Miniprotein binders against Uncharacterized protein AF_0758. Designs and how they scored, part 2

Target 1, 276 residues: Uncharacterized protein AF_0758, of Archaeoglobus fulgidus (o29500)
Amino acid sequence: NTMTEDMKRSVMSQSLEQSFKKIQYIIHSVSFGEVPSQAVEIELQGGTLTLDKSDPEFIVAFVNYTETNPSNLPCGRVPNSVPLCINLSTGRLYTACTHTGYNFSACTLNHTIGKIVYRYKDWFLTLEAGSVFSKYSNQDYSKLLYEPRILYNATLSTPGKRFLVMTIPLLDGELSIGGSGRFRFVLNEGNSNVSLISVSNLGQDFNDAYVILRGTENKDAWCRFFERSGDVFNTTLDDTKTSYRRCSNSENAMASIKLSNVHEIIVIFRQVLFST
Short names: E, the ipSAE of ESMFold2; O, the ipSAE of OpenDDE; V2, 0.75 times the mean of E and O plus 0.25 times the DockQ between their complexes.

## First folded at step 3 (miniprotein)

Design F5b (from F5 with R23I E27L E30F E31A E34L D62R R66Y E70A)
Fold by ESMFold2-Fast, scan of step 3:
Structure F5b (fold): chain B 276 residues (1-276), chain A 96 residues (1-96)
Amino acid sequence: as target 1 above (276 residues)
Amino acid sequence: SDRYEIRVRIETNDPEQAREVAIRIQLLIFAIALSMGYEVTIEIRVEGDEVRIRIRFRGDPRQLEYFLDAIRQLIEEIAQELGAEITVTVEVHTED
């Protein structure tokens, strides 16, 4: 390519990356109730901007390594959870479990969280689970531009017990715009679903909790994020390496992290509605 | 004013349920407020079979609505987990 084309692409990339940073900020503000609605203007520069509601999936699984029948789990004590078998290498969920090939019984929370995708030729900008990524379609590599805002609070009045609070944006509504010029769309608050999980109250056979992102093309970047020391997510976790697979390159590829020494988990799924 | 006083009254079936509800709710309300970056001060009293909670909240009205919604859902979940039959009353006042 020519120097002119390289310079043009660089300016375009910087502009769109800043636009996605603004969208991330607005999603955060709406998800935490700071604003009920916010309009966004973006110059697409010949690309397309689409809401894809089909993936990724955000899974929280409370695993029982000794129970072979998920229906025997006390998942009724975890509001909104479903007793299923989870494969820790793929993140796949099944109704029956044999504990073969890293399949284990679990109480699961599973939501398809959606993503905002900008596409220009072979270049993609993606906003999923509060994070912004840059990727070229012909490359396995993804760059994490802006990190997710997963909140963790220290133990209150009870030393040695950890409380984790996660607010996960569920992207919904409609967005499909493309071409040259400046476009406007709006993000609005929607419903929220709150699940309180007292890990200690599930019983002694529930040893670990897992957070899994399945169906993401940015799995390598998520795995790097989960492995980094000092991230809020890693700060909540045990410093020891685990024997489970953090990343998968198979179909339904996933990135996962094990939560250790967490006594209570609060997951808030907050709907963010897109409209033009 | 950007300051609010929230009063929550929770009526349970007996004093033991009231104590269990109070302990659980106190820790979780603090956890939510701090994780969301909200400035709160919480006072909790157990009076027989009743729990009285006073929360001073600093933030805008939309942050308040989100905070209250999260607390309401957690109170309902805690009551269900404990097998407690409860009645919840919430009052919100703007502080001068």
Scores: ipSAE 0.016, ipTM 0.430, lowest interface PAE 6.1, mean pLDDT 75

Design F5c (from F5 with E20R R24A E27Y R66L D69F E70A Q73L E77R)
Fold by ESMFold2-Fast, scan of step 3:
Structure F5c (fold): chain B 276 residues (1-276), chain A 96 residues (1-96)
Amino acid sequence: as target 1 above (276 residues)
Amino acid sequence: SDRYEIRVRIETNDPEQARRVARAIQYLIEEIAESMGYEVTIEIRVEGDEVRIRIRFRGDPDQLELFLFAIRLLIERIAQELGAEITVTVEVHTED
């Protein structure tokens, strides 16, 4: 009976989506230091739940459009940043730069952030960078179910200057469970990595920053989110048009956004450790 | 002077919210100061429904202003994410 099958599928999808919403909340709480540890129980309903630590990558790049040799950049003023060439259309990083097309010298922060993936047949639920996505393997379209809770934007007292705070969860540890029945795992607080970037300390040549997610199958959903994010990225001073159009056609499965006139950025990477 | 005492008072609706806010802020303020390369001593206390933060800061006035702005924004964001209704008071005193 088609109707009964559709109802069963709907109940299953809603239950798993709600479980991912709870996991997202716990990751958020652990990432903010609200709780040091939290256990989770989930009914997998014949699917699998896996932590993949190999992707995506979260990149923050402070671009200098006038410097052709990244080694000349004052990246030592940004803790944990590396002077590299970045290709803004692919998100790829290089040690040498020619400033051709979208290749620019930059001070880069780059972390592999990991993802949690639930799979049932051709249906996937993915949690990456604090966001939950739903996707079918035979479709290009990915749906953003729950928005990331990692970005904050505020205008500084000095007119025309912007300040951003980003808290990015790094998923680490081990998780690989599957089958029918109820499974239990634990999320624990891990290490933190904090970088404050003052664009004013880097110099006037560093007026633009780029936020890039590379290695994500949800690139199109990320691009749509960045485009319609009213409080953080959708300002009259932001030029996002060229970045969004390119991320939808990238072989690196990337999404990127340009941040113009950003003067201070705090990036906090918070490790969340999974164990069973 | 290059020495300042910063007193931050965060008023919440109840002692549980105060403890949660204090827990979240404790990690972030220390890490921010370290990442900025500032010389700070930080003390965080929970008193009933209030969080009281005392910071001894060494730096120039421009560094102080930036640090204070970063702290204010993070406190507001953390409270918003935790669903806590808060009132924040900041006092700055020059130390001789």
Scores: ipSAE 0.013, ipTM 0.380, lowest interface PAE 7.6, mean pLDDT 74

Design F5d (from F5 with E16R E20Y R24A D69I Q73L E76F E77A Q80L)
Fold by ESMFold2-Fast, scan of step 3:
Structure F5d (fold): chain B 276 residues (1-276), chain A 96 residues (1-96)
Amino acid sequence: as target 1 above (276 residues)
Amino acid sequence: SDRYEIRVRIETNDPRQARYVARAIQELIEEIAESMGYEVTIEIRVEGDEVRIRIRFRGDPDQLERFLIEIRLLIFAIALELGAEITVTVEVHTED
């Protein structure tokens, strides 16, 4: 019965972490249309739970370092992509390409994916791109609690080919609740977009492919996840065209990952709508 | 030949899983066909714990091979999402 405030916070954090694991599971179930609507009840323990739709931005870019006009790229070979100029140091996209300061022509898949954030004092739980992170505001370090639905090195019935499958939830709608007691909100199925990309069939039209998360406070945790995920992700870039040494060394709260040894990519964006 | 019939059989653990897989495949194959500009006609049937898919595909042999890879990737993505144990059989026939 005699619990210190630190012990009470520990019990609270474990409860909230399990709630986020449940929300992650429901996001995948709803986004796949298993149920049209799923209600969630949560005890916030004096904190706040908010949907932030302004960040992160999830980008898949197929880059040509020498083409000065993005419209000349064969972006029809990258389904649902848009020819744009990308700055590989910032992850920012432009309609015109100057080919200065790491601005390059690319075929881009780009979505603002949103995040669910729980805040209690200086402690944060964040769900973004299907992954759950724990972080304290006074530390740059964040802890990966539950992994995203990103699968690599899958050899199906085609030996020797490497597959990358990324299932990325797009969080939309409205959610802003806080205080003590139990709160209820609902997740509803939205739209989905699928892009299947045969990297081996792109030929010499592209030099490199990148996965970029821009506007993430969890860039170091993303880099650690990709570092453990085998040789399809190059998180240490030692290329004069990019000048990066690690995926987390960007000034813009960005994780930039260069793809290697991948033959086929499937990127699935699934919209989930939040309401109270 | 520029016309093919693809038969896919997916064995799941139970009828609820089979119905879920059938719905997911229907939606995703339609999105893939639209995004890739493929000419396909798809029929999906659920028989107990099994899903049976018949696809009529029009294209050259290289396009067919790519489409078959895309179907396998789709089924893999569904298995990943569900955490389900799925057994898949694919047969291809030329259509006169």
Scores: ipSAE 0.025, ipTM 0.460, lowest interface PAE 6.6, mean pLDDT 78

Design F5e (from F5 with E20L R24L E27F E31I R66L E70Y Q73I E77A)
Fold by ESMFold2-Fast, scan of step 3:
Structure F5e (fold): chain B 276 residues (1-276), chain A 96 residues (1-96)
Amino acid sequence: as target 1 above (276 residues)
Amino acid sequence: SDRYEIRVRIETNDPEQARLVARLIQFLIEIIAESMGYEVTIEIRVEGDEVRIRIRFRGDPDQLELFLDYIRILIEAIAQELGAEITVTVEVHTED
């Protein structure tokens, strides 16, 4: 009957939300270098828990509004970046740029970050970039359960020099479990892809940097997180060339950084390896 | 010498602030060291309202000077972020 099934779902939901909170904490600890390895034990009463490495993408783009050829950008000043054309409405990347519509030349950092998904009947619990989301298949919108711990903003003085540090977990390895029982898996530290950027070295032609989550089904929740990240991110820009760079107007979650307010940027993609 | 011991002492007004400062400093110094390719070993201790940091650094004098600048900047950034008044002492010793 429906009451028994609803009660089972409620108990499983509470237990799995706690398990995902624990997984999130371990991802944070591994990504921030607190521990090199940590075991996790979970109990399942049906459903599947899998690592999906196909999406979403996390993009950081340093945008030049005047240069039409991305290959002419000084992307050597942004370690590990690739000179590409970015569409600010979709987050899509191209090798050639026309500077029509929302297409602009940029130095880009881009990684597929992956997600952990629990599926049981019509319910999904998803972990991406350290954020935990709950969604039912009959709903268009995901509920954010636990916020990401990927952003640190430090101010040196007033009116202050600001440091922006982003540590983005990149989920890799293998995880596929299902059925009922107690399961154990391990999260291990992997490789780091690090970019340290002095904003003054980019020059006056770089006025904005963009952070985009592309291919996420949790875009509204990500937009609210970016808006809640204080003075670091501006989700609304009044630039006449890019007036539609508001998070709510994108096909993907989007935030922008006003480079005049940030002196040093550190972007770290930390591989977190799952093994059973 | 290519080896140095850096001792940092941070005096705060509150043991709670000392614990928070210690946590944030360790995180940021490790990230900076990794990003710059510096060979660093860090030990952090909280003693009441004081944070004591011992860093073993391998590099040339120019790299050391830059690293020390980053440490000072990070400590100032954390103090500013927390609205904390702190006193910082930095000592550098060469090791052979």
Scores: ipSAE 0.014, ipTM 0.302, lowest interface PAE 7.3, mean pLDDT 75

Design F5f (from F5 with E16L E20I R23L E27W E30A E31L E34Y R66K E70A)
Fold by ESMFold2-Fast, scan of step 3:
Structure F5f (fold): chain B 276 residues (1-276), chain A 96 residues (1-96)
Amino acid sequence: as target 1 above (276 residues)
Amino acid sequence: SDRYEIRVRIETNDPLQARIVALRIQWLIALIAYSMGYEVTIEIRVEGDEVRIRIRFRGDPDQLEKFLDAIRQLIEEIAQELGAEITVTVEVHTED
């Protein structure tokens, strides 16, 4: 018997969501070196699947509110970081702090991390920063389907020290497929950069640390995720003194967190290479 | 204090052992550096049956020697746990 169109769409959505859960798992396995390469077969069911390398941008910033020259900050204590000026309302980075706005000196880690996007008509599935989101273009909100891998307080060797460990997949290579039928692509491991940061040793030279995602259409879902993770993330939605905004409604589409209650940060950027 | 580039090459018996070694070492080297109070940046690559590690280290020569000893001991413990025979090569270069 003929299925109704609504039932067909429901089955399709569930199938694609499960496929994205598998892709998230594979990215995780490749990122941790469990496998060097893995092929994926997927039925796109009339949609398209693309790698977009232009956004989002992932920033980790250690901020000093009173230092006017970023070059005076001990950025050698934040491996791979660059002394820059940051605006906490927009997440924008500058080479110099002109004190005409709320721009602050910071040691910054900054990478364009990319996203995998599936599109069918007005429905989108996106995988960015290890997280899977569902969004309809006719709706203002997005739904977080599968959470990113962030490890807090878990350590086998140093109990009592609170670690924040973030493994951020940096998506690279090429992927652009679409249509009906079964398609195949491959994920390969790339380079890995690890930054170990002792936040306790930075305390006297820095006021606060921030994690910022810019250029994300899923900023509302990221903000909700950050808000409910209160043990790791500052629950303050904004700060008038610094013009900090957790959920920016500005042209730059930003979601950010002010880190709290963290002694040590380990940030791992792991390149994952896509090919067909 | 000086800057050093440490290159560690670990030759294993097969690609699966290399993956397991790389996965375990990635976290444990970072934890060792942290526990000893050392400032490091770590890059790890797996190439077939080999694990290649590049570490940028800032400290004095005595701290460097202790760090290298800790890494060597860790690698030996992982090898013993896996029941694997591995070959480890370490090169150290001074950076300006």
Scores: ipSAE 0.007, ipTM 0.211, lowest interface PAE 9.4, mean pLDDT 75

Design Fb (from F3 with R17A E18I R21W R22E E25L S29R R56Y E60A)
Fold by ESMFold2-Fast, scan of step 3:
Structure Fb (fold): chain B 276 residues (1-276), chain A 81 residues (1-81)
Amino acid sequence: as target 1 above (276 residues)
Amino acid sequence: SDRYEIRVRTNDPEQAAIVAWEIQLLAERMGYEVTIEIEGDEVRIRFRGDPDQLEYFLDAIRQIAQELGAEITVTVHTEDS
């Protein structure tokens, strides 16, 4: 490339990154209830912007390593959860545990959360689970540009009274635009669901809690985010139950985090509807 | 700066979780450092700052609480006396 082309691409990248920061902010504003609807104008600079509703999947799982029948778990104590079998190696969920390898009974919260993807040639900007990532298709590395609303209150002054808040946007509706010029689309508030889980009160019924993102190309960036976000997030799964020593699994496009030392978990799923 | 404890009483634990989340986002937006704890249907916020900063923060919390029908109480403790 020429020096002029490199400068032009740099300006384009900065512009698109700021547009995604604005989209992230609007998702939070709509989710917070500040506005029920917000329009966005964007210049795509020859790229495409699409909503992909097929992945990733966001899972919160409370696992029992010895119970072989998920229906025996007291999932009523994990609000909005469903008793399922989880394979901790793949993140896949089943209605019955087949007693093979890494399959364990769990109370699960799970949603296909969707993603907004901007593509220009081999460069991608992705917004998933409230985070914005930049990636080149020919590289394994993904850069986290703007962080999600996944907050661990590590400054709690009362020992043992720590909580994790995860606000996860569920992207729905339709969006598929591309080319040159200025495009307009609208974000509308949808439904929300909230699960307040008193982890310390679950007792002997559960051994560990996991946060899993399945089907994400940004798995390594997610793992780096959790690694730096606080001691509650264990990204080294070096035990005989998972057989993995790291958060990310490239074979399964998965990021898996074991939670430790959390008193309460608040999971908020906020639906955001896209239309053109 | 002084330390303040703000308590917001809600109708149920789910409402308390929503209030806690909204207060955390508000604190981030305002650049305030807070510690938030949930005790059943009550949200406890520990705030460090100046009295003027506290009043601005409380006014915003009052708006959130009013929309949800929650009650606010404020207690103050200081070690710098």
Scores: ipSAE 0.000, ipTM 0.301, lowest interface PAE 11.6, mean pLDDT 77

Design Fc (from F3 with E18V R21L R22A E25W E28A S29R R56L D59Y E60A Q63R)
Fold by ESMFold2-Fast, scan of step 3:
Structure Fc (fold): chain B 276 residues (1-276), chain A 81 residues (1-81)
Amino acid sequence: as target 1 above (276 residues)
Amino acid sequence: SDRYEIRVRTNDPEQARVVALAIQWLAARMGYEVTIEIEGDEVRIRFRGDPDQLELFLYAIRRIAQELGAEITVTVHTEDS
């Protein structure tokens, strides 16, 4: 009976979603230095749990629309950044800017961040950039189950000024488990890279700042999250000046936001190491 | 009911502001109540909690400070009346 199988799947989904919420919490605790190491036990219920290190890519870009040579940008004002050419329609990075309508010189912070994927048949649970998503492989739609840890607020000592703090876990190591048993794996903290950016000190050298996720199957859910995050981000779906697109077509798997009303940006990339 | 003052000394006022923002976010995420003040290149954090909570909070602050090259000093003010 279909109804009986649907009920079994519902119970399984709830259990796995709660397990991913726990994994998300542990990744947050380890990546923020609250705990140096944490063991996890999980029942996979006939599915597989894998660390995929090939995607997605997380980019923070400070863009100059008129400079044709990225090497001329003062990227020393954006700590740990690399002068590159960015296509704002695709999120792709190049070492040189050919004069095309959509390619711009930028100072870029860029990391392949990895993802944890649970698969049961056509159903996926994915944890990337601190967010948990549910998706079926035959559909473009993804559901955001648990939001990322991105704080946008003002300090008590700097009233009226907005700041953005992003702690982005870099998933590394090895994880590949599957079956109907109970499995154990460990998360350990690794290296971190911290970029502290005063937007007010960038002056006339840069026009706009962008946050881009590229190579994610959950781009539509990321786009909805960025839109829902309110007045702090550009809600424009397209921009004729830059050909900027927040949510690209299926051929360009990216989600992006243009930063607005941000005075300070802190980007922390922290390695989280998986082992069995 | 113990009260603690944590001081983080940075290289300049801009870095002090960044450290304060990171600590404010951390406190909110951990569910800790803190008051944060900036004076020049120094961040002052007033924390209320038990010693175990302080230890976890300090561990996290130390990680942030080490990444930024900042120095940490902790002063304990106990309620004894």
Scores: ipSAE 0.015, ipTM 0.425, lowest interface PAE 7.1, mean pLDDT 74

Design Fd (from F3 with E14L E18L R21L R22E E25F Q53K R56Y E60S Q63K; at its last look DockQ between E and O 0.60; V2 from the best seeds 0.00; counts 0 for: pae E 5.0 > 1.5, pTM E .746 < .8)
Fold by OpenDDE base, look of step 4:
Structure Fd (fold): chain B 276 residues (1-276), chain A 81 residues (1-81)
Amino acid sequence: as target 1 above (276 residues)
Amino acid sequence: SDRYEIRVRTNDPLQARLVALEIQFLAESMGYEVTIEIEGDEVRIRFRGDPDKLEYFLDSIRKIAQELGAEITVTVHTEDS
């Protein structure tokens, strides 16, 4: 009875999507310090829900294309950043730059942020970087169901100057549930790192800034998100700085920040601890 | 529809940014088109709506402020079309 199975799957999928919406909200609440602790109950009819702390990695990199020694960069202008060498093609970070390829000095905000993954057969529902994605294994595309908590439409009184505020949950702890039934887990507030970046203070020491999600299974959807946010992000890449010309063709989800259009950038990493 | 401006005075500039973020997502969830402007610790929200929608939106903003532990002042301005 294929139709019945499809119907059941549809109902289950919708229910789980709604659950993930709720989880997203709760994560947000905890991340912002609104609620220090919150219990979550979820009903599963099969499948597994797990916390993967290994991927993805979220990188914000302020890059200087000419400086060969990252230690020479004024990373103090990017609070909580670390001077590193970044390969803009692979997204890999190094303590020192090699003078070859697409390796450049950068002040980096770098964290492995993790993801919550629900898996049922060939269907994946993923929460990463505050976003919720849906993907079937037989499809070459993901759907962004719920957007991340990124502010990009707020402006200053000065025309043309925008704010970019990114809140990124760092998922930590443990979560592994599966089967059928009602399950309960707890989210607790952890540490936070806040970077307040005034673009005007960057000067000529930084040529470009990039947002990179490395190791995501939802690259295509991220690229589309960045494209939709075209006032702030540029998904067209300089192929002299990276081996790719577009986010959609890149190894990682990658976009440059239009620094000419942004006055202030705020990046907030907030640890959220999962426990059962 | 009438044009409204809501001004939210927050406790500090960072809180203003956070409030703005929440308001953006709130507006999106409600299907509102809003323009958000931030100046210092103040957030200004402009949108079109009716009085009932305005009241609901205001209540939601107040709730956000409460959840964030922010002490805010909300001022409503009506703008001519």
Scores: ipSAE 0.548, ipTM 0.794, lowest interface PAE 1.2, mean pLDDT 90
Fold by ESMFold2-Fast, scan of step 3:
Structure Fd (fold): chain B 276 residues (1-276), chain A 81 residues (1-81)
Amino acid sequence: as target 1 above (276 residues)
Amino acid sequence: SDRYEIRVRTNDPLQARLVALEIQFLAESMGYEVTIEIEGDEVRIRFRGDPDKLEYFLDSIRKIAQELGAEITVTVHTEDS
């Protein structure tokens, strides 16, 4: 029973991808209240598994291109949002708008969401925003292995327009394990924030809504997901007011998507706590 | 194959959207073709797929509803063509 190193790595990769699918499922089940707490056992096969809480940042922004003072926006109509200035080219948020470049007043929902990262040499598995990605550090692209819990193809009967549901796990706690043994960690449910937004009722107060992931190495894979996930997500941003035209931005490690034809949006941030 | 309509009545509009999300992902995992419409607190789901899996699908929907704490009523209707 002597396998080649390439064959051993293939078996290892499949095993770890299945482990991440299981972790994704458990994150959902815990955050949804299906189980009170869940333990996970994993063989790391010489790699490391860490929780990184520093990035990515997940932003939902309702933007007004002409209002100069964010405090004048009716952000009370976007539950849990904060009136800020957003730069649509960088995804960065500020308390005051200077009206330079792509800086605009917006009502914003934003969280640093964290990621679980498995690393073996130049190979990475990453779980962020409920999605699992595979990437090699020496390659420009990443592969989406398991999709996020986002509902984009459902319709309200009256009016006959779409509604969007995004459930975004906020990864918190501590996790840092590595080696050739079998390891155990636990996931526990934390806090949840729910924003139900009637987009069509926002009227002339907002021009567009954006979903932005900033600080993600998987920006191209996110853009490919949004591109094929129905007509709600506009990945070809050609706005004559902003001239901002790209979903993926390598300089800022950013994916930016403009929403279209959405009557209603529900954004749910669910905290999941990791401990060993 | 056979077409089905299931109506799920939830406690409120938010629960209806959450039920719709879970049912969409369940249906995709089972290879069902689904269309989802919401009217207030009611989810209307139309399926095309394997009739032999219907009972498992319905039991799974009931479990999702119970775990979300929703008061659910399921009505099944088999449609022609």
Scores: ipSAE 0.506, ipTM 0.758, lowest interface PAE 1.6, mean pLDDT 82
Fold by ESMFold2, look of step 4:
Structure Fd (fold): chain B 276 residues (1-276), chain A 81 residues (1-81)
Amino acid sequence: as target 1 above (276 residues)
Amino acid sequence: SDRYEIRVRTNDPLQARLVALEIQFLAESMGYEVTIEIEGDEVRIRFRGDPDKLEYFLDSIRKIAQELGAEITVTVHTEDS
């Protein structure tokens, strides 16, 4: 019985993990407009699959530490950004800066991007920001199964600096299914938002840039992803600006972008609509 | 093994970056290790050939280029040994 039960759990986890990999690829295809719509079939094997649109929020912030009025920033250099005040300790955004040590004016690209969550007993599979995570409810860490679609291993031929492309699906629509057997749902393309940033055009008006995942249940896994991508991301933080020394100790998954190593940044938010 | 360089000339620099993202994703899905370099509106991709997947990889890049009206050039470098 024990051998049989272990085999069943192993087969179930492999099957669902492969299904989430397939969903990841389909989201990519729909979000880039390669196909406008695609159906997905999945065997839930007694679990539930839901779309949660409340969390997380994905934030890219270009920060000026000395400007007290965000409206004075040249946010046209960060297309589609909004001049806001960001608290780098909490990741929260405000229309006006207050007198604190962690509130700064920024040109901000942000969306609440949502996640899809498979739950079976104490096991969770989560797809958020194009990444897939596995977690057991009695554990304090998540395992990153499939990385986000972030390009950072390419260079510009002149001057040979790297560039960074972050492709973040914004999950919307409706999905709530559960039980045993086969279930079918459809993913449809939605609106997109493309921001191309030339780092040299930022000039002296911006001191640092940050990527923040606010409200993720997978902070430790995101921090490890940022650490392994150290050519582009810095998980050692300035605690006078953020109140934290490291991503692993911060409230949110957070890294600065190594602007000296990156010539261009592209941020793409692409809406993907779930329906049954 | 042969070294390949693929050059894709696009209509503008933004298009080049988006093409580079698509090619990186395609390469990852096929298990190819590629080096991508961008100069203006041109994407250059360098890799060593694996004959089992090479034709599909090249055909996929040609389709991307055709859809965008971009030009593609493939260069083969042979090694002296």
Scores: ipSAE 0.131, ipTM 0.539, lowest interface PAE 5.0, mean pLDDT 82
ESMFold2 (binder alone), look of step 4: mean pLDDT 74; pTM 0.693
ESMFold2-Fast, scan of step 5: ipSAE 0.203; ipTM 0.582

